# VHH binders against o26223: the designs that were tried, part 42

Target 1, 191 residues: o26223
Amino acid sequence: MKLLWTSQHIKVTVHIDGKVSKMDVLEAIKTRRSIRKYQDREVPEELIDKILDAAMCGPSAVDERPWHFIVVRNREMLEKIPEVHPYGAMVKDAPVAIIVCCDSSLEKIPGFWVQDCSIASQNILLAAHSLGLGAVWTGVYPLEDRVEGIRRLFSIPEHVIPFSVIPLGYPAENPGTRDLFDPDRIHLEKW

## First folded at step 3 (VHH)

Design a90 (framework vhh_8pnl_2)
Fold by ESMFold2-Fast, scan of step 3:
Structure a90 (fold): chain B 191 residues (1-191), chain A 120 residues (1-120)
Amino acid sequence: as target 1 above (191 residues)
Amino acid sequence: QGQLVESGGGLVQPGGSLRLSCADAGFTFSNYDMAWYRQAPGKERELVARITTGGSTNYADFVKGRFTISRDNAKSTLYLQMNSLKPEDTAMYYCARKPFEEIVHGFDYWGQGTRVTVSA
């Protein structure tokens, strides 16, 4: 597909089924769902590049941008992720996964790297959805056993912290939309 | 944690109707997407219908127009209204709680099943 627009054309998405549709930001946020079932189809490198570009455009504390990403396409490596992540069974069936990491040597303010990497993770999910893909955030940090398992599996240095594992692919399920708006959680002027 | 208990299955003639119920004893029913699956003898389990927390529905093509999935969050109960039943609808029917936007633990939780037999 070659009809993907960024910047002034960010509201246009390319569907891999051969059509283009318009998805605005609000629609993307409200219709994105966690996808855990994937078609047996490869994801083009160009789409991964676009997703990672979007991931790096998030805000970060003191502009520290501590994120690093590991792109995993090797089937044997994907099949080993469930051995160290008890809720990552779907990863073995995904064509690709992105591991979001924090390089602690880039941290400028203590603890805010968690927010930074959360923002990057959510941007990956939204960007994937906008490109016709499905993805799910499987949590790694702050669960020490998962952190160390992923670290050892991917030879991640001790000063780098794996934060999340995000498998993605063309969706093989459609969970539909959610209705979660709760006005009781909105307080005007004061608590 | 909670448990899922299906009921409402039975023997019915072709063209008949049944209403399946799935009671969730957990305190978080309204926070989960719910689904009905079925498994015919000698076949793998397949999705029949799905309903989100907000009530959006999705149906397998082979039941569209005949089956209706619904939920009652106050009663923590999921329903499947089955009309115009066919012999090929004969199966054990299971309800499932699906994790939705959850990042720490994600797993399907299955009920015990309720049997539907469509024959003359």
Scores: ipSAE 0.311, ipTM 0.702, lowest interface PAE 1.9, mean pLDDT 85
Fold by OpenDDE, second read of step 4:
Structure a90 (fold): chain B 191 residues (1-191), chain A 120 residues (1-120)
Amino acid sequence: as target 1 above (191 residues)
Amino acid sequence: QGQLVESGGGLVQPGGSLRLSCADAGFTFSNYDMAWYRQAPGKERELVARITTGGSTNYADFVKGRFTISRDNAKSTLYLQMNSLKPEDTAMYYCARKPFEEIVHGFDYWGQGTRVTVSA
């Protein structure tokens, strides 16, 4: 009995007419995967703009919106990121990376900026995926060496904290989808 | 040079007071929980006091109201006011920073410490 691995070809119907078929939100969430291999293909600025727009649409504590974004396309800089980020090897292979940062001067409640920047980072990942791009969240904060490394590399001022580095590109891998639902993690009314 | 720099240690008599300081030069100080630890000769490092980003404090049982942990975010400095010092308080005192995401693994960054000696 040859288990025909029906490779469910996620037909990314790239409609020829440039209209990226809008992936519904649940599909985007469920089918998103970390992508660490990228095609030798540039990402249009228009897509980055859409991704950043999405990144800024997330909620934040008391609407503090503390996030800043560094868009990195310079090859030399991309190649230097792995030197200060040991798990950022794939960044050198990406055509672009977004560094999510927090401006502490915008923070209204201490500590919530981590949630805010996390939401922004996740929105970047979802938006990228919905647009046919692959991305991966590489954590910077709260690891001191990574934070300082990225800070120095990009001359980030002291009141600004680099939070994540997200390389983006057209995917050169398809890791498939995962079912991560676990009913044991759901508690009704009480623990 | 470590990002955290402790100072204020010294020799005091029993019943005396010291104020320890910890300067944080590397990160936005206000975004981190902070703590003081101490290590006496031949003993394990132990928690003395913690202070959250919100200013909530917690103390070890041996403190018994003698020590006060505080922070000045504008100066990026952590303090430990130590009153009614006892010989048993003799130790190297360390400042530590806790990352927001670290719930279980303790503090991830330490200073070099400042020595406190209480001796008659």
Scores: ipSAE 0.000, ipTM 0.218, lowest interface PAE 13.1, mean pLDDT 86

Design a91 (framework vhh_8pnl_2)
Fold by OpenDDE, second read of step 4:
Structure a91 (fold): chain B 191 residues (1-191), chain A 120 residues (1-120)
Amino acid sequence: as target 1 above (191 residues)
Amino acid sequence: QGQLVESGGGLVQPGGSLRLSCADAGFTFSNYDMAWYRQAPGKERELVARITTGGSTNYADFVKGRFTISRDNAKSTLYLQMNSLKPEDTAMYYCARKPFEEIVHSFDYWGQGTRVTVSA
């Protein structure tokens, strides 16, 4: 049975007028791209609040909700992040970044916090996109140098683990949409 | 999420003193501006005092030098020394935190509160 996935070209109508039109969830997922160039424009606090709200709505193992979020707007701090994160060069150009962290004291089952924080990070990306912002996931954990660098830079306590740095801003690039569907990755009932 | 835990409330006579404490078990305490709020029955929650990460303090007009906010970063604890208490100071007192501008969180964190009753 050839699942004819008709690629309906979801026209992302970015309404420029101040009313952030909410994308449906499938549109947000399918049209989201990593954005690494940003406009010289501030992100309203209201949008960050919505993004963080979304970040906290994801499931977690046994509802442990181990995540914490650092919102960074200070230009000096944003400019320092690339010093400890080699692939975080774009962070210095963003008006804001969110650092997703895990409080290990909240972990109920060992190891699942990675999944929890991943879900939170993805929700940040999707929410940002749905609100007309661009973002990119830059991994911190599990690379020790990055973890320690971010920890030191932001005075993160030892029991808290920085997981990801997500710069956000109004996009200054449009990489276009991709069709990443691969039927060869789908197995029915067995391999 | 780290929980703020207030303590030190109680019943006192007019002119008496109390010292409130707020223990912060959450993120790095030193990264937050801290504040005391209070809410009397049937009234809106109001700011009592604020202390920045740098130690700068602000007080509500009704404090008039009677209260002192302080912090101990080593103990991750916020304090409110209340002197010359008045019946109108009767309220639930809440500890709150907000990140400093360099490390910002949009949401304020609140404790469960500690009750202060000033009565003859």
Scores: ipSAE 0.000, ipTM 0.217, lowest interface PAE 14.3, mean pLDDT 86
Fold by ESMFold2-Fast, scan of step 3:
Structure a91 (fold): chain B 191 residues (1-191), chain A 120 residues (1-120)
Amino acid sequence: as target 1 above (191 residues)
Amino acid sequence: QGQLVESGGGLVQPGGSLRLSCADAGFTFSNYDMAWYRQAPGKERELVARITTGGSTNYADFVKGRFTISRDNAKSTLYLQMNSLKPEDTAMYYCARKPFEEIVHSFDYWGQGTRVTVSA
C-alpha cells in the first residue's frame, strides 16, 4: 500500500456563492450601531414602509406574528415620550419613532411573544441601517412603569403590550466598528 | 450606580503632553463603551474619542494622530494620552459611560470633568 496517497493535512475550501450578497448581510449585522443623534431631516414614508415590511418577515413562535406597530411623527407626541420613558430623551430629537407592540389576542403559545417582538425590533434596527438610517431600541417591556406610561400616552388597549420604542432618523453620529468575537463563549460538543 | 471621576488635567505649554484618567466606581466598567468629550468656554460639548468594550477606537478628526484613548478593565479606568497640545485644545474634559448597544439605560453618564489649559 502506498501511504503517500493521502495527506495528513486536510485542505478546507470555503464555497462562495459567486457574489458578495451574503457578505453584505454579515457586514450590515457587524456594522449596525445604536444611533441616538439625528439630523433635522424627515424620513420618507416609503422607507418606513420598507422597514416595517422587513420587521414582519422575522421568525415567530408557531407563526403567531403578534406584532403591531405605531408610527409616531407628531412632534408633540415624540416630546412626551421622555416623560414616561426615563431613558428616552433622544426620542424628542428624532423625526419619527416606531412603537413595537404585542397583540395578546394573536398569541398561540404563552410567553414566546417576547422573542417575537425582540426579533421584530432587531429587524427594524437592521433594516434602518441598510437604508442609511440610524435607530436605537429603547426598552419598555418588562418595566411596568414604562409599559403603563406608553400605553396611556398612545391609547393602547388593555390586550396590547408596548414592547419597545425605536426612534430613527438620518444619523448625526458615526460610532466606530466593534470587535466582539470571544472564543471563550464557544463550547465544542459540551459545556 | 457608578460615579465617574476625572483627573490629570492642568496647565501645559503648546506642544506639551498630558494624560487624563477616569475612574469608574461602578461594578461593570468592562461592560460599557467609554468616551472622552470636551467643552470649551461658551461652546457645546464635542466628542474627542471613543473606545468599545472590545477595545476598538474612534477619534475626532481634530485629534487624530495626537490623542490616544485606552482602558484598563482590571482597574476600571479610562485614559486619554494627549500629545502635541494646542491652545485650541483648552477645555473641560469629560469622561462618559456610553450605552452604545444597550436597551434599558440609553443615556450617557457624565463625570464632573477635569480642566485642561494650553497656554504659553
Scores: ipSAE 0.301, ipTM 0.681, lowest interface PAE 1.8, mean pLDDT 84

Design a92 (framework vhh_8pnl_2)
Fold by ESMFold2-Fast, scan of step 3:
Structure a92 (fold): chain B 191 residues (1-191), chain A 120 residues (1-120)
Amino acid sequence: as target 1 above (191 residues)
Amino acid sequence: QGQLVESGGGLVQPGGSLRLSCADAGFTFSNYDMAWYRQAPGKERELVARITTGGSTNYADFVKGRFTISRDNAKSTLYLQMNSLKPEDTAMYYCARKPFEEIVYHFDYWGQGTRVTVSA
């Protein structure tokens, strides 16, 4: 499928051992796992385009949509990320990473860009999973050393804030599914 | 290494059985995926079995049908039941606590290991 940066006719499929299956939204949410080991296999540009389209479809405070994305495929640049992100070691082994950023000049309401960029980051993880890829959110903001390190490494302007670094690729691990439902965290009518 | 303590290894004859235990003394055990790895002399460390927080399991092909991984969240203990042991199973066995769905700290914790020797 040729993408025109639209959400229409986007087919959610998962490639499992050479077979293609469809995953509904609830299944995608419940089975997505952080993947930190990747096959030595390129991710097609078409899949990155689909993931970024999905990232931009999240709700945003006053519809400010302040997100910008840096797509990193250059091996030398990926290998430098662990130097400025102490827990980003897996990024150097990924075929590609997406850096989610906030352009503060687009912010219409103070502080809500954090929720906006969180939503975009989670949509990247879900979209990657639905397309047969694995990804992990490595946190940047609000850790100032990581923010400034990533900013310097990728020549990010002062008014732009790097929020997360998300390596992704075809998964080389299968952590299985989790059962996390805890009814003790649900309060009816009042606390 | 860390606060994971493995036990239950030993010398056993081919076809025998052993039960390995891993006690997690300092962590919120129920919130982490757990795994057993092994390392034979001169070889790389390889995954044997993995169990999620909810109890879903995954096994390496070379142990399927012979090994069973399980957990006791109340006791913060991970187990590996090893049946029909083969000389090829001879290795140091390591318990690992894998990071769960977290975004800040992405590190694995490893125990010191327990030695399994299957003597022909």
Scores: ipSAE 0.432, ipTM 0.763, lowest interface PAE 1.2, mean pLDDT 86
Fold by OpenDDE, second read of step 4:
Structure a92 (fold): chain B 191 residues (1-191), chain A 120 residues (1-120)
Amino acid sequence: as target 1 above (191 residues)
Amino acid sequence: QGQLVESGGGLVQPGGSLRLSCADAGFTFSNYDMAWYRQAPGKERELVARITTGGSTNYADFVKGRFTISRDNAKSTLYLQMNSLKPEDTAMYYCARKPFEEIVYHFDYWGQGTRVTVSA
């Protein structure tokens, strides 16, 4: 039995002046898009603090909280990231990037750190969007060449695994909203 | 929120020395150019010294080799060693930071300041 759900299009006005938006969580989720073009404008430290706070609020397996974050504003370093991440070209154009990492020594249950860091990464994206910033998730793990590239570039210890690189900035594009609801992906009680 | 906190100010005699410190509670101290400013009563705030993320330094003309700016990224702390202090150096001294990108020439984050008084 397929659920007949009607999706409501939400018009979101995002304030890009560094003010906290009153965007509700569903609006943030539904209207968030990957942003790969950024304005030539600095991101205030206060917004990064809020984003990182949000990143740390996600659940983790048995509350292991294995995540670490590298905040990168150095222009030279941002420009080097695409050298080790072929699909991270937009990082060189961003005023700041967050690298989400896992400290394997904090892992309590093997393998769940991927979920934990994914949740943290998604929270970064949602928080950024709610604050009027654009961001995109560029995957590092599980590709070994990217993992080692980022590790070398940022002198990351062996027990720490870079997971994602997330460039952020004020958006210089507006991809619009998409309705991605698919009732065919919903199963009631059984497959 | 990241906060800059200055310390080390005080009363000294002419010819004396002080070492100012600025602790950065922010996440990305190493990604910022840092500077010391000062403001004397009735005067405009002026640049004293600047240090880049790469360690390059620049000083105001009135410094004349008397002050040294330095940074410790591991401690997220900025320093100003002040020697051969003069009465005209009396001011509130402020720590400031700016993102690495040189798009904006002004520093966009300030501490509350530490007072330096040079008097006989």
Scores: ipSAE 0.000, ipTM 0.244, lowest interface PAE 14.2, mean pLDDT 86

Design a93 (framework vhh_8pnl_2)
Fold by ESMFold2-Fast, scan of step 3:
Structure a93 (fold): chain B 191 residues (1-191), chain A 120 residues (1-120)
Amino acid sequence: as target 1 above (191 residues)
Amino acid sequence: QGQLVESGGGLVQPGGSLRLSCADAGFTFSNYDMAWYRQAPGKERELVARITTGGSTNYADFVKGRFTISRDNAKSTLYLQMNSLKPEDTAMYYCARKPYFEEIVHFDYWGQGTRVTVSA
């Protein structure tokens, strides 16, 4: 016999409408998308601080941690980025951008700073996504014209190399998630 | 890298129609905004029409109401339906792939072009 009356007013909705769980790491990785359209809405400094903390927590070759970050909120400066970065047009519409840089004076092993700054850049994207923001990695290094353009625009010293420009904001677009699992890329025991 | 291959150009009389196709040999077609450009002799390339990954379209004023851009993601093909053709539509027509995906380095990717001649 079915207990049909027990399907009503069980506190299920209280449990469903309760405290929303934060995005887990696998969900963040699988659902993060490049976001190039932003709401006209300020990003609080506290969220930027959390994102930069996450950026600095990545692994680094010989723990050299060569990264430095420029946080750009000034509208005039954001509007100049497309002049030196041909695919950075969306940056002018973002409320904030982070420029990931390598301080070469902190480098302990040649060449691994690229990996270090790539890890920091990806951590920025994942942290932003986990906090309800959208971001996109616009490539700078190793494109010489972009490197020197960004250096001049932000008065970056010669021993510091701009690596990526990452605009961030509350997303004004919702691209779907991708299913990219390709078993042909996986080799068991041998190639 | 994949190559964009345009086809469907030819000679037509004023008022005629042509359907241009652009095949993207890459398997990432559905992930890019696509566009048609044209270039007449002695002129720079100009945007004709654009279609986003979501299907939104934009047209240059000189083709509005006459041309229709569309895409078939299953066939990795971009189309331009050209109606009420005018002599001033005579040009090489190029398709371009615009970076609206997960690329950390962005660039426009161009096809080789297909010739459209509108003449009696």
Scores: ipSAE 0.148, ipTM 0.545, lowest interface PAE 3.1, mean pLDDT 84

Design a94 (framework vhh_vobarilizumab_d1)
Fold by ESMFold2-Fast, scan of step 3:
Structure a94 (fold): chain B 191 residues (1-191), chain A 119 residues (1-119)
Amino acid sequence: as target 1 above (191 residues)
Amino acid sequence: EVQLVESGGGLVQPGGSLRLSCAASGFTFSNYDMAWYRQAPGKGRELVAGITTGGSTSYADSVKGRFTISRDNAKNTLYLQMNSLRPEDTAVYYCARKPFEEIVHFDYWGQGTLVTVSS
């Protein structure tokens, strides 16, 4: 068997110029919404590469950058995620999902990998939005049953911790406007 | 504390009408897509109708043209107008808050309101 025939991640290369929505940063942050309905349309590998590049550009505690990413396109594997993640039903309908993981061997300061992986997860959501895609962060860590289920399903080593599962695709929904600003949460000078 | 309280169910004859209400509290109602589900005896819950924050509506094929979902954000209330009711519409009807921006989501359901359509 050649390497090409053993890879579960082999896909047809699509040459897409990509239509990038030019949003200022504040607009992108304020208009990004969790998207749970996706078109039956593949996401080009070029866009996934751009998203993962953005994910790795976040700040990291003592620059440990402990993140690893699993890109899942295999339909059979996507369909098994809801079995170990009760509120991840939308993942089976997504063309692709990214699993954000922490390699604990890369950790330089105890516990800050959670912040590191949170930043990477948010950057994936923002980057996807900026590229015309929709995504949603489905929580895994610190819910032990989900951590163990995802680890087993994707053959993740003991020293690597699955943190989040982020399905993404071209949006098949357009959520309404939101206004989340609460001035009562802002205190001047003191509590 | 998130609370959803359904009302308006009852016994009605085939061809009759009922209006269900769901009073929501403990969250910013206008930020959430809302839905009505139903569960007939011995069956699983099925989605009946959905409404987005922007007011777009969707319906199950079994109720299209007969049921109308609506919302009143000022009153934090979700409605289901049910017309031309059939015996197969007999079920407990549940108000549900759809997920928003939660990285960890839990289903929030009301206690339900029983609709019985009998001749």
Scores: ipSAE 0.389, ipTM 0.664, lowest interface PAE 2.0, mean pLDDT 87
Fold by OpenDDE, second read of step 4:
Structure a94 (fold): chain B 191 residues (1-191), chain A 119 residues (1-119)
Amino acid sequence: as target 1 above (191 residues)
Amino acid sequence: EVQLVESGGGLVQPGGSLRLSCAASGFTFSNYDMAWYRQAPGKGRELVAGITTGGSTSYADSVKGRFTISRDNAKNTLYLQMNSLRPEDTAVYYCARKPFEEIVHFDYWGQGTLVTVSS
């Protein structure tokens, strides 16, 4: 099965039930849901690589690309994450998690790193979904207790800021799709 | 694409020796710390040995003096020489890559190679 991943045009070909399905960018965006239950199934490294590649393809302020990624597969460490992240209970059930971090030394313009890491995090979610995985964004920054908890747990240096923890796995739930379009949130030319 | 392929596993008698190899590709091998892990049936995966880019080695207490980790950067290959093997060494052995940078914690893994120590 050739998963053709093109970074610029996220076209993922997934083999579902013997058929090749292509998910385009809009489909990935519209059908993505937070997944918090996972199968007892390992995620291939190839998929993680693709996801991380996607994570690094997002824009950043003045192309500063401040992001770093910790890939966590160790069961013991995954089980410890909920201890410092109260809303990260599902992480212990995931076969893998990605921690998105910012290296502050790479920041060129103050404050934009949050946007940069957000973009990277969202790309992880979208890429995961397009590849048939489920994921959820659990926020670390800006909550200091979570930031410090994750920092200590993973020995993250002081100049690096953990931003998000994203558990991933094959989904063991199907929350369905939802339509979130709200025309009342659209303003033409003026508020 | 990062690839790690372990080989050299098999059945060996207690007191015997095996040499595991890990062929690395898809990255600059010499820029990464490498390690061997193992997972015995019903147990968690544990670190067996590590080797830095500088050649410094570390070992689990259970294998110290018996196992030797080494690397050949020219061949992009990691090795684990296992001597004086014991039944408790029976496990799937995994090659792992650790990033050079301290901020990335965990490893890329191979598929593993089975080592069975039995009389």
Scores: ipSAE 0.000, ipTM 0.223, lowest interface PAE 13.6, mean pLDDT 87

Design a95 (framework vhh_lunsekimig_d3)
Fold by OpenDDE, second read of step 4:
Structure a95 (fold): chain B 191 residues (1-191), chain A 119 residues (1-119)
Amino acid sequence: as target 1 above (191 residues)
Amino acid sequence: EVQLVESGGGVVQPGGSLRLSCAASGFTFSNYDLYWYRQAAGIERELIASITTGGSTNYVDSVKGRFTISRDNSENTMYLQMNSLRAEDTGLYYCARKPFEEIVHFDYWGQGTLVTVSS
């Protein structure tokens, strides 16, 4: 049995058995925004663990699961990321970043690793949001300069491809909600 | 394992005082906003007090001026000082944690401690 209660504009769903409901998946999807400003507050390790767990729950081509994750908390390293990633300025302000990588040796079908890592990256964003964190997807692949920059910075082997850098932190901004539904992008049965 | 354990409940006369404690373990205590809830018999659970990681506090009107929420990060413990207790304060009191963000659901709470205000 679920109990719904509100207090001071906070809607909470709780289970009578003492379990607390998590954010609904549709809510997470619809309300997620890119967050590029973060509080001066550390992210608990248990939240990162949950996020990484979510990252590994996505499907992959023929279940190849080619993804690897670098968790970066070192301030010096975080501050260096913008040097090789022109649009990664916010990374230096984040308490932690996750670098999503592909191990090409795990790839079973060529080319699908991009989809696999994209799914993993999106799951990171959604999980982060559901846990009260802000995050943003900063693309690395397929831009060669960024790929090599991140590779060099983190001593990533040649057979491993950095895909995305995702800074995370408690949000210091609220960009609001967006309605992105566009019926003109929906085609029935045929184009 | 994340744990929240409430204590300090009991039977008290109207006008009396109690101090509740919430002992936390299994997580970085200082990184979470913390909340006190209560549930009276036949009534839905209600949020009564909150304290942020920065120490900012908030109270529902019914407990303002009587209850004080506080936290000791060095002891991983949150407190609720309850003064001038009333019969309507009777209920099971829960502590809960939440990451900073109002749209985020609470992820952990304790088993509760019973407070009975009766003459």
Scores: ipSAE 0.000, ipTM 0.223, lowest interface PAE 14.7, mean pLDDT 88
Fold by ESMFold2-Fast, scan of step 3:
Structure a95 (fold): chain B 191 residues (1-191), chain A 119 residues (1-119)
Amino acid sequence: as target 1 above (191 residues)
Amino acid sequence: EVQLVESGGGVVQPGGSLRLSCAASGFTFSNYDLYWYRQAAGIERELIASITTGGSTNYVDSVKGRFTISRDNSENTMYLQMNSLRAEDTGLYYCARKPFEEIVHFDYWGQGTLVTVSS
């Protein structure tokens, strides 16, 4: 399947072999969209490795880097995620999902692990986009029912907190880009 | 608080027409793709029509050519014009907004508006 995607602002060419025209960092940030529909196509392990490498490169409070990742490819397990995450229905149709977790034993300063895991989650989304994949961040923490459900489903220890579930795959939708710049949210010198 | 309020339902004979409205409040209406769903007794809610922020539309095959979805961003209202109504179009009609870039999403459903097509 040779695809040519054209957003309102950026043109991206994807070949059947998965090669994609390069975009710069600002273009990647501005054109990344949440993708909830995926092609019935496997994501190579080497791309997952690149995404996880990028996830671990983010800044971290006191360099605690408390993130751990669960890579889920098992169809039966993916199909069970919507049972504990009511708005994660798209996960059952994804070829793979990454669960971003915090190992609380690695936490050096209370509470900043949320920011650390947010940074890791966003890096996963951007890296996936740069590699021609689509992904969506489905929130887990701090919703107690989802945290406990995901923990139980994936045998996550009590000292580890599931933070987000990110299904990903080759995109089967193209929502286009959004221009979100709002100058009313920028204050010069003072509030 | 997010609210979606459906109206315009009623009882019509086969071949009749109705215009449904969905009035939205509590969010930036123009930023969201929007849906009309239909729920008949004893069956699951089904997506029947959608409209994007840019105005592009999509319909399930059973309503194509008969139903027209539209939106008025200045009035925060979405419409469904239903023509050539059939008995199988009977049901509760709900409007909904598509998940966007939310990391946490909750469905925001209105109460629905009942359409009954009978002889």
Scores: ipSAE 0.370, ipTM 0.656, lowest interface PAE 2.1, mean pLDDT 87

